# VHH binders against p49116, part 35

Target 1, 238 residues: p49116
Amino acid sequence: EGPLLSDTHVTFKLTMPSPMPEYLNVHYICESASRLLFLSMHWARSIPAFQALGQDCNTSLVRACWNELFTLGLAQCAQVMSLSTILAAIVNHLQNSIQEDKLSGDRIKQVMEHIWKLQEFCNSMAKLDIDGYEYAYLKAIVLFSPDHPGLTSTSQIEKFQEKAQMELQDYVQKTYSEDTYRLARILVRLPALRLMSSNITEELFFTGLIGNVSIDSIIPYILKMETAEYNGQITGAS
Key: E = the ipSAE of ESMFold2; O = the ipSAE of OpenDDE; V2 = 0.75 times the mean of E and O plus 0.25 times the DockQ between their complexes.

## First folded at step 1 (VHH)

Design x6 (framework vhh_7n9e_1)
Fold by ESMFold2-Fast, scan of step 1:
Structure x6 (fold): chain B 238 residues (1-238), chain A 126 residues (1-126)
Amino acid sequence: as target 1 above (238 residues)
Amino acid sequence: DVQLVESGGGLVQAGGSLRLSCAASGFTFSSYAMYWGRQAPGKGREWVSGISGSGGSTAYASSVKGRFTISRDNAKNTLYLQMNNLKPEDTALYYCAKDSPYSETLQKLFEGYDYWGQGTQVTVSS
């Protein structure tokens, strides 16, 4: 009934903490990443099809795919975030950690490989000139993934994913009518998101969280936040 | 490679005291903030206390503030937790953990970059 996404779901506006410090630190990186994560979860909450699946299914889906949604958000908001500058600062911290013998070489290598994969993904999306409509549908395809372990209502989730794929196809064929292979080039980028470790993403971007708090543990609370409370988090005002 | 070995746990009566130790090796101890966490039976791991690399700054969970004291001896690569006025609610397996270079707070515990020891059991009877 009706389109899966409306024009309101295409709007994805990240407000950065201001001003950006001359020394990028874990607080600034974590606040920036948290705003993007909150924006991404609020985006998912606003989809009627998502709400129709119920609270338990909503929580399970977001727990399974938050890293994929977050990475798509990083790619979409790379310019407004100055993501290249953030990644360069993280690399600098890793190089200093090697010199101070703070981390094992194998751990640093694993984290560097993750950063390279992230940069490769973001560069691929930038080279393809992925637009706001395409990002919205790619996020919907990722969100409505029926193949995560432990999910219920998998048939309904699959139907929503297929609807997202069909609406993306319709959009691309109308908007980029002379590029017959554009959709295929876009969709083959998605499997790379599942090769990205959510644990390493959490360590790189959410290390400023206070207490023994994981993204998995806060997801139910973020999904239940009232609009005013949520808006305070994404704008830095409450 | 990184190793953290906790000791000093045991059985103690309510109101009693224990001192836990954590022997660290495989990294430059004085360059890392260190933490104590605990896990009670049937519950998740929770943060107890943190101390900066130099020992100049400390932080405590509200439940232990005023009763527990975290300290370190960088010359001996050893972290300590002095526990006074123990309560039955303090019964848990106690772990020490080393910080990530990305952490700027003494109240954070990460998975991955945080290295945890095998723990030392503290049981408080009434």
Scores: ipSAE 0.000, ipTM 0.119, lowest interface PAE 15.1, mean pLDDT 81
Fold by OpenDDE, second read of step 2:
Structure x6 (fold): chain B 238 residues (1-238), chain A 126 residues (1-126)
Amino acid sequence: as target 1 above (238 residues)
Amino acid sequence: DVQLVESGGGLVQAGGSLRLSCAASGFTFSSYAMYWGRQAPGKGREWVSGISGSGGSTAYASSVKGRFTISRDNAKNTLYLQMNNLKPEDTALYYCAKDSPYSETLQKLFEGYDYWGQGTQVTVSS
C-alpha cells in the first residue's frame, strides 16, 4: 500500500574520511569503501518494503546484490569520492604487488579488467546524468531481484521490483517527458552490474580485510547494527 | 594504548537506579563517540546507548529509552550511564566502547576483535 520509495529514500549522502591524505593509502580506500557499504546497507534498511520481508529474507537479498548496490553507490558518489583517483591508487598498489610476483598473470588480467568495467560503468552513468531519484529506483530494482538462488518470498520480492520499475517509469515520464527512450537507456545499464565479480570488488576496495571471512558473511551483522550506532559513528567525527 | 575501565555496577532491586562510569585513556576522548553495551548470560552483546564526541547527540536502544541517560565529561575523560527504573531483563555485564572508523568496525566483524572494556556487572533482582 503506497509508493515503494519516498523522498527520504532519494537522499544518499556519503561522507568521506577527513583529511584526505596526500597519497591515497590502502587504509583510506578501505575506509571510504566501508562508509559507502554501510550507507548502502542503511539505505536498504530504511525501505518499508524491505523491512516487511523479514530478517532472513533481507539478509539473503543483500548477500545476493551487495556488489551491485555498492557499484551503483560508486557511480552515484563518484565525484564526492574522487573515484578516478581512488581507482588510480588501487592500480598503483596492484602494480606493486605485481612486481613482487604475488599475482598470476591471469589474475592480474582479471583484476585489471574489473577495474576497467567499473570505470566504464561509472562513466556511462555519468554520461546519462542519472539523478538521485533514478539511482534510488535502480537500487531498489537491484535489491528486490527475485532471480537469486535461495530466496524466500519470491512472489513478494517480484512485486516490489515491479513496483520499483513502475515508479521509475512514472518518474522518468513525468520528469523527462521529451526523452522518450530515457527509461530504456537507463535500464540497459543494469546487466553490466552482474558481470562484475563481488570477490574482485572486495579485493580491490577492502584489501586487508580479506581472509577466511568475506563481506558476504558479515552482512547479517551489518544489517543488525542499530541505526543509532550508524548515526553515532557519523556524529562522532563532529 | 586505549584503556577503558568501567565501574558502578552492583546488585539492585527492580525499580532501582545505578550510575555507571567509564574512565578512558590512551586517546583523545572528546574526538570520539562513545557507547555503552551489555551482554546478558547466554546472549550476545547488545548495544545500549551512544553519545557523540561533543556530547551534543545521544542515542538509545528502544529497550532502555526513557529510562537510561548517557552523558560524558570530556574534561575528566569519563563516560556515564544513568540507569533508572531498572528491570530484571537489564541484568548484564555492561561495557564501555570507543567509536571507530567504519573500516575498523568491519575489521572487528571479520576478526572478532573489539575495543571494549572489561565491563561492570549489573544485577537486577525481582
Scores: ipSAE 0.023, ipTM 0.396, lowest interface PAE 4.9, mean pLDDT 86

Design x7 (framework vhh_enristomig)
Fold by OpenDDE, second read of step 2:
Structure x7 (fold): chain B 238 residues (1-238), chain A 125 residues (1-125)
Amino acid sequence: as target 1 above (238 residues)
Amino acid sequence: EVQLLESGGGEVQPGGSLRLSCAASGFTFSSYAISWYRQAPGKQREWVSTITSGGSTNYAESVKGRFTISRDNAKNTLYLQMSSLRAEDTAVYYCAAGPTSLEDYLRKFDSGDYWGQGTLVTVKP
C-alpha cells in the first residue's frame, strides 16, 4: 500500500468571489462558504482511499464530518477569505435580527459563542503556523473518523485514519525535528472541532438557505459534481 | 453575453410526449452543468433535472422515470424528453446555467442572469 496522501493532496487553493463588495452581504458570504465547502468535499474525493470506500460510505463520512472539514478549511483559508471581516459581517447581520426580535436571547448567546469558538480556533491554528501538509493530514484524520454513528466499513476507515496519523507523525518528525512536541500540540486542537455545532455553522454561513434543504442533503450532489466542472465555473471560463 | 433559449413547448394530451430544447450561447457550454426548471401558475419555480458536464443526470422525484435530460455539446443544446405527461406537469419550463454554488443546489435563490425566457407546456385533455 502506498501513502494515504500525496503532494497533490496538499494543495488547497480557495478562489474567492470577485469582486469583493464593500458591504459583505449574505450572498457573498454564502458564495464564499459554498466554494470552500465544495473545495473541501472535492479534496476528500481526490483521495484514493476515500474512493475505495464506495459511494455510500463516502457520503456517510462526509455527512458526519463536513462541519469539521469546513472549519479546518476556514482556518487554512482564513487570510484569503478575510475571515475576520466575514465574521464581523455575520455579527452585524445578527444584530439586525436581534433588533427585529427574531431570535431569542438564548439563541443569540449560542450563536455568538459559536462565532467566538470559530475565531479562537482559527487564531489558534494561525499561532501554531500549521502548514499545508499538516492541514492535509488533519483533514484526513477528521475525514476518516470511525466513531461516527451509522458508518459501514469502520475497520477500513480506522485503518485509513491510522495511516493518516502515522504519515503526519513522520512528516512532523522530519520537518520539525527540533520541535519534539509539535505533533501533540497539533492533534490536541482537533477536539475543539467537535464542540462546534454543524447547525449553527450552517446558519451563520448559509443564512437564507436554511429550511427544508440542508447541507446534509446536498452532500451527495457535491460529491458527484465533477471537479473540472466546478473549477471551470468558478474561474468564469466562458 | 450568456443566452439561453428554450423551445419545444406546446399543448399535449395527458399521457403524451414532448421534447424541449434549450439553445445556449455566450459561454463554454460543455464546461457547465445545465438544468431544467419549471414554474406552474401560482406556484414557485421548481427544479426538474440537471445534467453535468460529464453527462451525469439527476431528476426530481416527480419526473423520475418519465423525463430524460440530455445534451449535445457540439450543438450547445440541452434537451428534455418528456413522456407520460400529466396535468401537473403544466408549467413554463426554463433552462438554467451558471456558476455552481450551494445556492444552485439548494434552489433557494433565483438568479435571472442565467435563465432563459422559458417555454410553455400545457397538458390538458
Scores: ipSAE 0.008, ipTM 0.251, lowest interface PAE 9.1, mean pLDDT 86
Fold by ESMFold2-Fast, scan of step 1:
Structure x7 (fold): chain B 238 residues (1-238), chain A 125 residues (1-125)
Amino acid sequence: as target 1 above (238 residues)
Amino acid sequence: EVQLLESGGGEVQPGGSLRLSCAASGFTFSSYAISWYRQAPGKQREWVSTITSGGSTNYAESVKGRFTISRDNAKNTLYLQMSSLRAEDTAVYYCAAGPTSLEDYLRKFDSGDYWGQGTLVTVKP
């Protein structure tokens, strides 16, 4: 049939809260991260193949992979977000916290290691100069992962993942014809996404969520949002 | 269209009890986390309690042990049982569906279509 992704699925434009505060705080970080999460889920629900799997499967897939989608989004939008500045502010806060609470020393170490992995991932993607088409297909490969526990329709999910891989290969071979090993260099970056803890990502970027509501609890609601309501969230137009 | 309608507010003496209700329509109630918020005169809106679609509950420190959030999915209704009420609990109480709390957080001036009109609770000696 037609391609898995169209040109409309390559567009991934994050609108940041404005103005940026004089000092970075949990509210600004959480608002920025929430906008990226909303953008990522809206991107996923706009894919016809994703819609065709049905609501229950859609919810299960996004619950399983939101951290990988979010991390790819952080890498893609790193400049727009000034992500390096945000991560530096978080590191500074964590270093100060070690002096006040020795019982959290082990936890702080885990979080610092997670930030290091995130920085390395974003740095590797930047060095590879991953373009918008490549990001779109990498997100599709992550989204259509048939190997998460508890999934139904795994054969159909696998076919969509294979289609994403095929279309990425075709794009890279045509666009970067002189770089024979580019596709391999891109694909070997993906396993690192599954080594990153969704719980630590949630702690770092979503601690400011009102009502102590978890990302897992929010996902079904975001996926059911009407387009007008969703646009208000990601553009700040209200 | 999403509609939330709060009721059950009124005047009560310190140490008293009230039960607030929020009737929901226009969305699949059972699929959403629903929260209670309150706003005292001249103060910012404060989160009070959340119940997830799966029934897990969370509470603000100021109300733990005194307030109980519950839901009836068959009636599309959210409840807040308030006991041992204090003067500081005097506020307009609002219910909000799922990421309505996130929407209020993300949108500086948005009162949202997902917020109800509120119900006034006054604790007077």
Scores: ipSAE 0.000, ipTM 0.142, lowest interface PAE 13.0, mean pLDDT 80

Design x8 (framework vhh_8cml_1)
Fold by ESMFold2-Fast, scan of step 1:
Structure x8 (fold): chain B 238 residues (1-238), chain A 126 residues (1-126)
Amino acid sequence: as target 1 above (238 residues)
Amino acid sequence: EVQLVESGGGLVQPGGSLRLSCAASGFTLDYYAMGWFRQAPGQEREFVALISSSGGSTDYSDSAKGRFTISRDNAKNTVYLQMNSLKPEDTGVYFCAARGPDFSEQLKRLYEPDYWGQGTQVTVSS
């Protein structure tokens, strides 16, 4: 049995839309987020263990965890995306909405708390200086989560999650041998991902989608795309 | 190789009808939002009609509403534009475009589609 992830699974390169607008807008934010989502889905599909679970299980698994994968991707690609600038623009828009009474105060509070949690998470990952291998294994731990309701093959999923945990431990102990508690500090960050609402993530980053298209409805289509077809979406190459 | 090929254009009299077809090769339409755009002589390319990947959602320009119908047949890997009550103002080169999955708001912009067809000429005159 080989490793769960290979060196090819560590590479996670987000290509941002170009040209960059003079000011941030819903279209640019949505396009950037969509590219990250596509990259995350393609990353998951490239894992042999993930494909071994079968299409029905694959779809259910990703639909359950896409928000956690997306949030890890935001943290990993925060610098490339200028995520702090995007979040600042959203906060400014929300503060103006309070002045105009366009949204309920409770809703604005929920969204602001979500942004705060997202910023805190990304900052904590940056301070820990999480590397590409660590991000790959954290995404694998999140992806192979056996505890979501309605999943099939939960025993197999649990085995893949345990394999991801074991390989992360081996990597951290070898690479950061002088930092005895690094793994514990990294793993303690993961529960925060489940406190973030997928509905609020969708409202913040995917408001440009039309036709009442939700992320849940898009996931099956992305997972079934041909490789060349998928690459056209994330790079704009044709 | 990925291609979109339009057909069905031609010369019709005002009040007439045309059915345009766009055949895709090298990829599957099942996962793509599809749109029709047109470019009149001496003008910029403009949006005409849009259909979601499932066919459950459609959108039309104000000038096309009530006269044009966009549809798709994923089994044939083809999208169609049925044009009724044609006017001289409808004259132009008609292009099909693909954007996947359903980011169809973005498909209205010239630089946003993943794939463009070569165009088919529609002329409405007596």
Scores: ipSAE 0.000, ipTM 0.144, lowest interface PAE 13.6, mean pLDDT 81
Fold by OpenDDE, second read of step 2:
Structure x8 (fold): chain B 238 residues (1-238), chain A 126 residues (1-126)
Amino acid sequence: as target 1 above (238 residues)
Amino acid sequence: EVQLVESGGGLVQPGGSLRLSCAASGFTLDYYAMGWFRQAPGQEREFVALISSSGGSTDYSDSAKGRFTISRDNAKNTVYLQMNSLKPEDTGVYFCAARGPDFSEQLKRLYEPDYWGQGTQVTVSS
């Protein structure tokens, strides 16, 4: 079999709404996040190995790892997104909610800690100067994780994950031959992704676009975007 | 300032053709569904055509099918409506609309778009 990823999978270009407003409102933040989510999901969809797993398995995988993929995307696109500014805006919005006594002290702490974790993760990735290939392989490793509950074809998923890991190893060895421990430094960052709450991420970035609908429920829709079914929904047909 | 600006409208004889353009400014149309609506005098605004963000999917009203073609150029931040075999009943103000990513069941429909154009007059008369 050929490689898991090709050079086409390395490209990960996020287009932001333009121009950036002087004041980052909820809509701008949510739209930006939505674009990143779409890009991440469609990236996954473009991988032949992912396609080979079938629609049901694909959906299950994405449901399990969307938060991790999204977070890696945030890190990768942090400069383009002005992520620090976005996060600051989110904090400001939260402060308004606090003043209105809409959140408990414990919830506020939880949300603020989550924002801190996001920022720290992205900063750590920036310090490591992760390149596009490394991001692509890291995303693949995260995507093809067999340790999520309820997955089918776990043996095949594991094989794909191993292949991603091996290709990453080969790439790092070839590209960064003088940095013996680079691979290890990169991989030890992955556990941080599992510490982040998908629910809080959804609340922070997607509340303005999704309302009461969960990311989990719309993932099949995202994976099937650009279909006639999508048009039907927009026109009110379904 | 965010705006959609329609152009290409005018007076045409029955059987004639027009090509409408809608140029977006102040924002990019990436990931926006785009559509055309029209409103005849004394009538409700009605759906005419829709195109997905990538242009891969389109939909038309029954009246528009076979005669109108919607297309887009994201590099130019513009959506088009080619109208052929025009009829007097096609007369009205044509509006461009844009709807961004929204997964809400209530707001994901294009008839509640984020942005509307000011409209361009199309008159089909002998």
Scores: ipSAE 0.007, ipTM 0.288, lowest interface PAE 10.8, mean pLDDT 87

Design zA (framework vhh_ozoralizumab_d1; at its last look DockQ between E and O 0.03; V2 from the best seeds 0.00; counts 0 for: pae E 4.9 > 2, placed apart)
Fold by ESMFold2, look of step 3:
Structure zA (fold): chain B 238 residues (1-238), chain A 121 residues (1-121)
Amino acid sequence: as target 1 above (238 residues)
Amino acid sequence: EVQLVESGGGLVQPGGSLRLSCAASGFTFSDYWMYWVRQAPGKGLEWVSEINSGGSSTKYPDSVKGRFTISRDNAKNTLYLQMNSLRPEDTAVYYCARSPLYEEFLKGDYRGQGTLVTVSS
């Protein structure tokens, strides 16, 4: 009982690897993305409602939504990450691959379209000036989604999602009382997250970390980590 | 998940031939440039051959040029390496590898378990 999220769940501070290399490379991109992933998983794991669902349900929820959480994290941290610079570097590296015929034209098109969708999503969130409280509730709505296939405890998950929606509604009404349509404009951004491909996200941001292994496969390990281990991974001090 | 499974290795006499296969799954095989790399006992990885996504372009280092032929069957998601005129120095574990999206990664970062080729009398 009580609020779904506390003030501790609003803080979302990403620390970038330092210094940034003169030539932005894939290892820097992968380290930056890994820090964001661990920060996102730490955030999810710290929620009492999430803890109450049990380990198997926790794993199933995160496997279903990690890409959506990661994408919200990219949007929230876009300025700190210099995400536009990272995406430009990715596009430049990808164009070299197409000039050398390293990938099929169809794959290049799919990847470029995904990059455009990601950039458009982040820009739309910036245009709305989404604040830290709103991001936290949006992440909770995405995390506690009952409509993913294969989930158990769907009624409990649905109740937590409803609670996140109500708390977001209350926050927006109190904080943005002059903007009657703000909640609706925020919520209509969420369907775009389902268009993001986890496979392409893995190739763009996690190739150096995961090789032949998917993020889906490492999620149980990440969720079991101690807080000190998370802090090491988030800062790169492992 | 991405999976690459090499097969076709074995013991062969100098001058002999072997044909290696690599079964690919978990990704769209025809989208990627593919490689064969090898690791001799106590040595680092050595690039052996590469083939573009469509199969129209192949490249080899001087050490195997003229003896090895890389090919692919995109309909069967399979990569091949025909090795002829084998020498004892070709003894190694052979891996197939998928191209990274980015050029900065080592060619062997996306490799299978490998298949052992031993060339000895």
Scores: ipSAE 0.137, ipTM 0.579, lowest interface PAE 4.9, mean pLDDT 85
Fold by ESMFold2-Fast, scan of step 1:
Structure zA (fold): chain B 238 residues (1-238), chain A 121 residues (1-121)
Amino acid sequence: as target 1 above (238 residues)
Amino acid sequence: EVQLVESGGGLVQPGGSLRLSCAASGFTFSDYWMYWVRQAPGKGLEWVSEINSGGSSTKYPDSVKGRFTISRDNAKNTLYLQMNSLRPEDTAVYYCARSPLYEEFLKGDYRGQGTLVTVSS
């Protein structure tokens, strides 16, 4: 009945580790990515509609869509993160690894293709000049996706997704009244998020920090964290 | 969940043999270079063997060359280390490790819990 998202859900402020090293290292990349992941999960957890679905459904939804949420977060925070610099450094490292034969050529090709898709997605969002309200609703549309295998309460999830779509439409029509096709241009970008492998995202951004523990295995623990623990993670406090 | 589970360690006499196994899960095993590393009592980590993704290329330090053989079975997601002519100085906890996208495998926690090999009379 009330709006799906409030003004508090538009605020999405990533605090980067400081200072950025002169030469990028695995620890800096992984710490930056972890802060974004925690911020994204805290954002989702703060939505009353998400809370209303219950803990088991919340865990299943986030496990299914964390890579899409994370990728939207990368696009939204690309400038703050200096994402283009991070991706360029990774590409340079992978090109050197080809010469050293440290990974299979097929594996390096898959990772390079993933980086290219990520760059294309972030570039498309930048060209559209997606604002904070639009990002909030796109994240909500992705979060409340009823079409992932194994989900329960799919009817309720679908209704929340429809509500997100309707509120995004209302916002775009009021804010960008002169641009009749803006909403369509934004929504056609979303399917690209499902072309990206969550396993490759883990290896690019969470290698050296997560170790032998997958993002899927930590999601229930992150979602159960107290507000103080979440604040500690997104600000770098223990 | 990325998991590496080592097994096959134990107590052996000098000159004896052991075969270590590492069961891998949670990633595409056939895409990665794999390592065996060890840590002897009171010493740092020492690289023991390296194998490429397809199993066609292997490397060893001089300390184990000709005595140890690394191999893999990509169909079973399993890494092996055949250890022959064991010496007291081979006494260590042996870990299997996955090559990361970045060259920091000895500083990462991409190792299993390890398996203890004790070579003594």
Scores: ipSAE 0.033, ipTM 0.462, lowest interface PAE 6.1, mean pLDDT 85
Fold by OpenDDE, look of step 3:
Structure zA (fold): chain B 238 residues (1-238), chain A 121 residues (1-121)
Amino acid sequence: as target 1 above (238 residues)
Amino acid sequence: EVQLVESGGGLVQPGGSLRLSCAASGFTFSDYWMYWVRQAPGKGLEWVSEINSGGSSTKYPDSVKGRFTISRDNAKNTLYLQMNSLRPEDTAVYYCARSPLYEEFLKGDYRGQGTLVTVSS
């Protein structure tokens, strides 16, 4: 059997909404996030092993790990997105909500901590100078996680995850042969993704677009979107 | 052309039951997760049920959980919604859709014309 990922899966280019507004409003933030989400989902869809799981299984898999994939995407696209600026804008918007007494003190704390965790994670990834191949394999490892509740074909998922890990190991050994601990340093960052709340991520990046619907509820549709439809979605947003 | 045609709506008393149907055409029905959504007068669109492509998994919001049951017959390209213990607040136009959202957010989203359900004494 061939490799889990090919060079085609390494490409992960996010196109930001244009033009960039003078003020980063909620719409711009949500649109940017949506594009990243779509890109991440369609990246997953492009993996043959992902398709081999079957539609309902692979959809359930993405529903379980979309927040982690999204977060890795944020880290990978942090410069293109000006993520620090986006997060600052989110904090500013949050401050307005605080002033209007829309959030409890506890909720504010949770949200702020989440923002901090996101920033720290992205900073840590930048510090490690993770390349496109490494991101691709990390996303694959996250995607093919067999430990989510309710999944079918967990044995097969596990095999794919192992394959991703092995390929990552081989890549790192070949590319960074003088850094014997690079693989470990990279993999040890993954647990941080599990500390992040999908609900809070939704609130930060998708409020106003999805209403009272969860991201996991729209993932099946996103995964079924045609390429042309996807392109239309990202270009037609206003 | 993608088409979704809802039927089965009507007037019922509180506590009554209805079964809605949705006939799908113009796409491979069995490849899509399907949804029922509803819009009450003067209110926004509300998601009320989800079913995966194979029909093995369903999801409901708390507002209808235990009362509504979504099902599908892929051989007939038909989606169903069994509604029991109906309440006045369930009064709405019910739509069959391939997304819990609407086309304003997701380009290419499809839903039918809807069927009116009125729950009144």
Scores: ipSAE 0.657, ipTM 0.838, lowest interface PAE 0.9, mean pLDDT 91
OpenDDE, second read of step 2: ipSAE 0.373; ipTM 0.716
ESMFold2 (binder alone), look of step 3: mean pLDDT 84; pTM 0.857

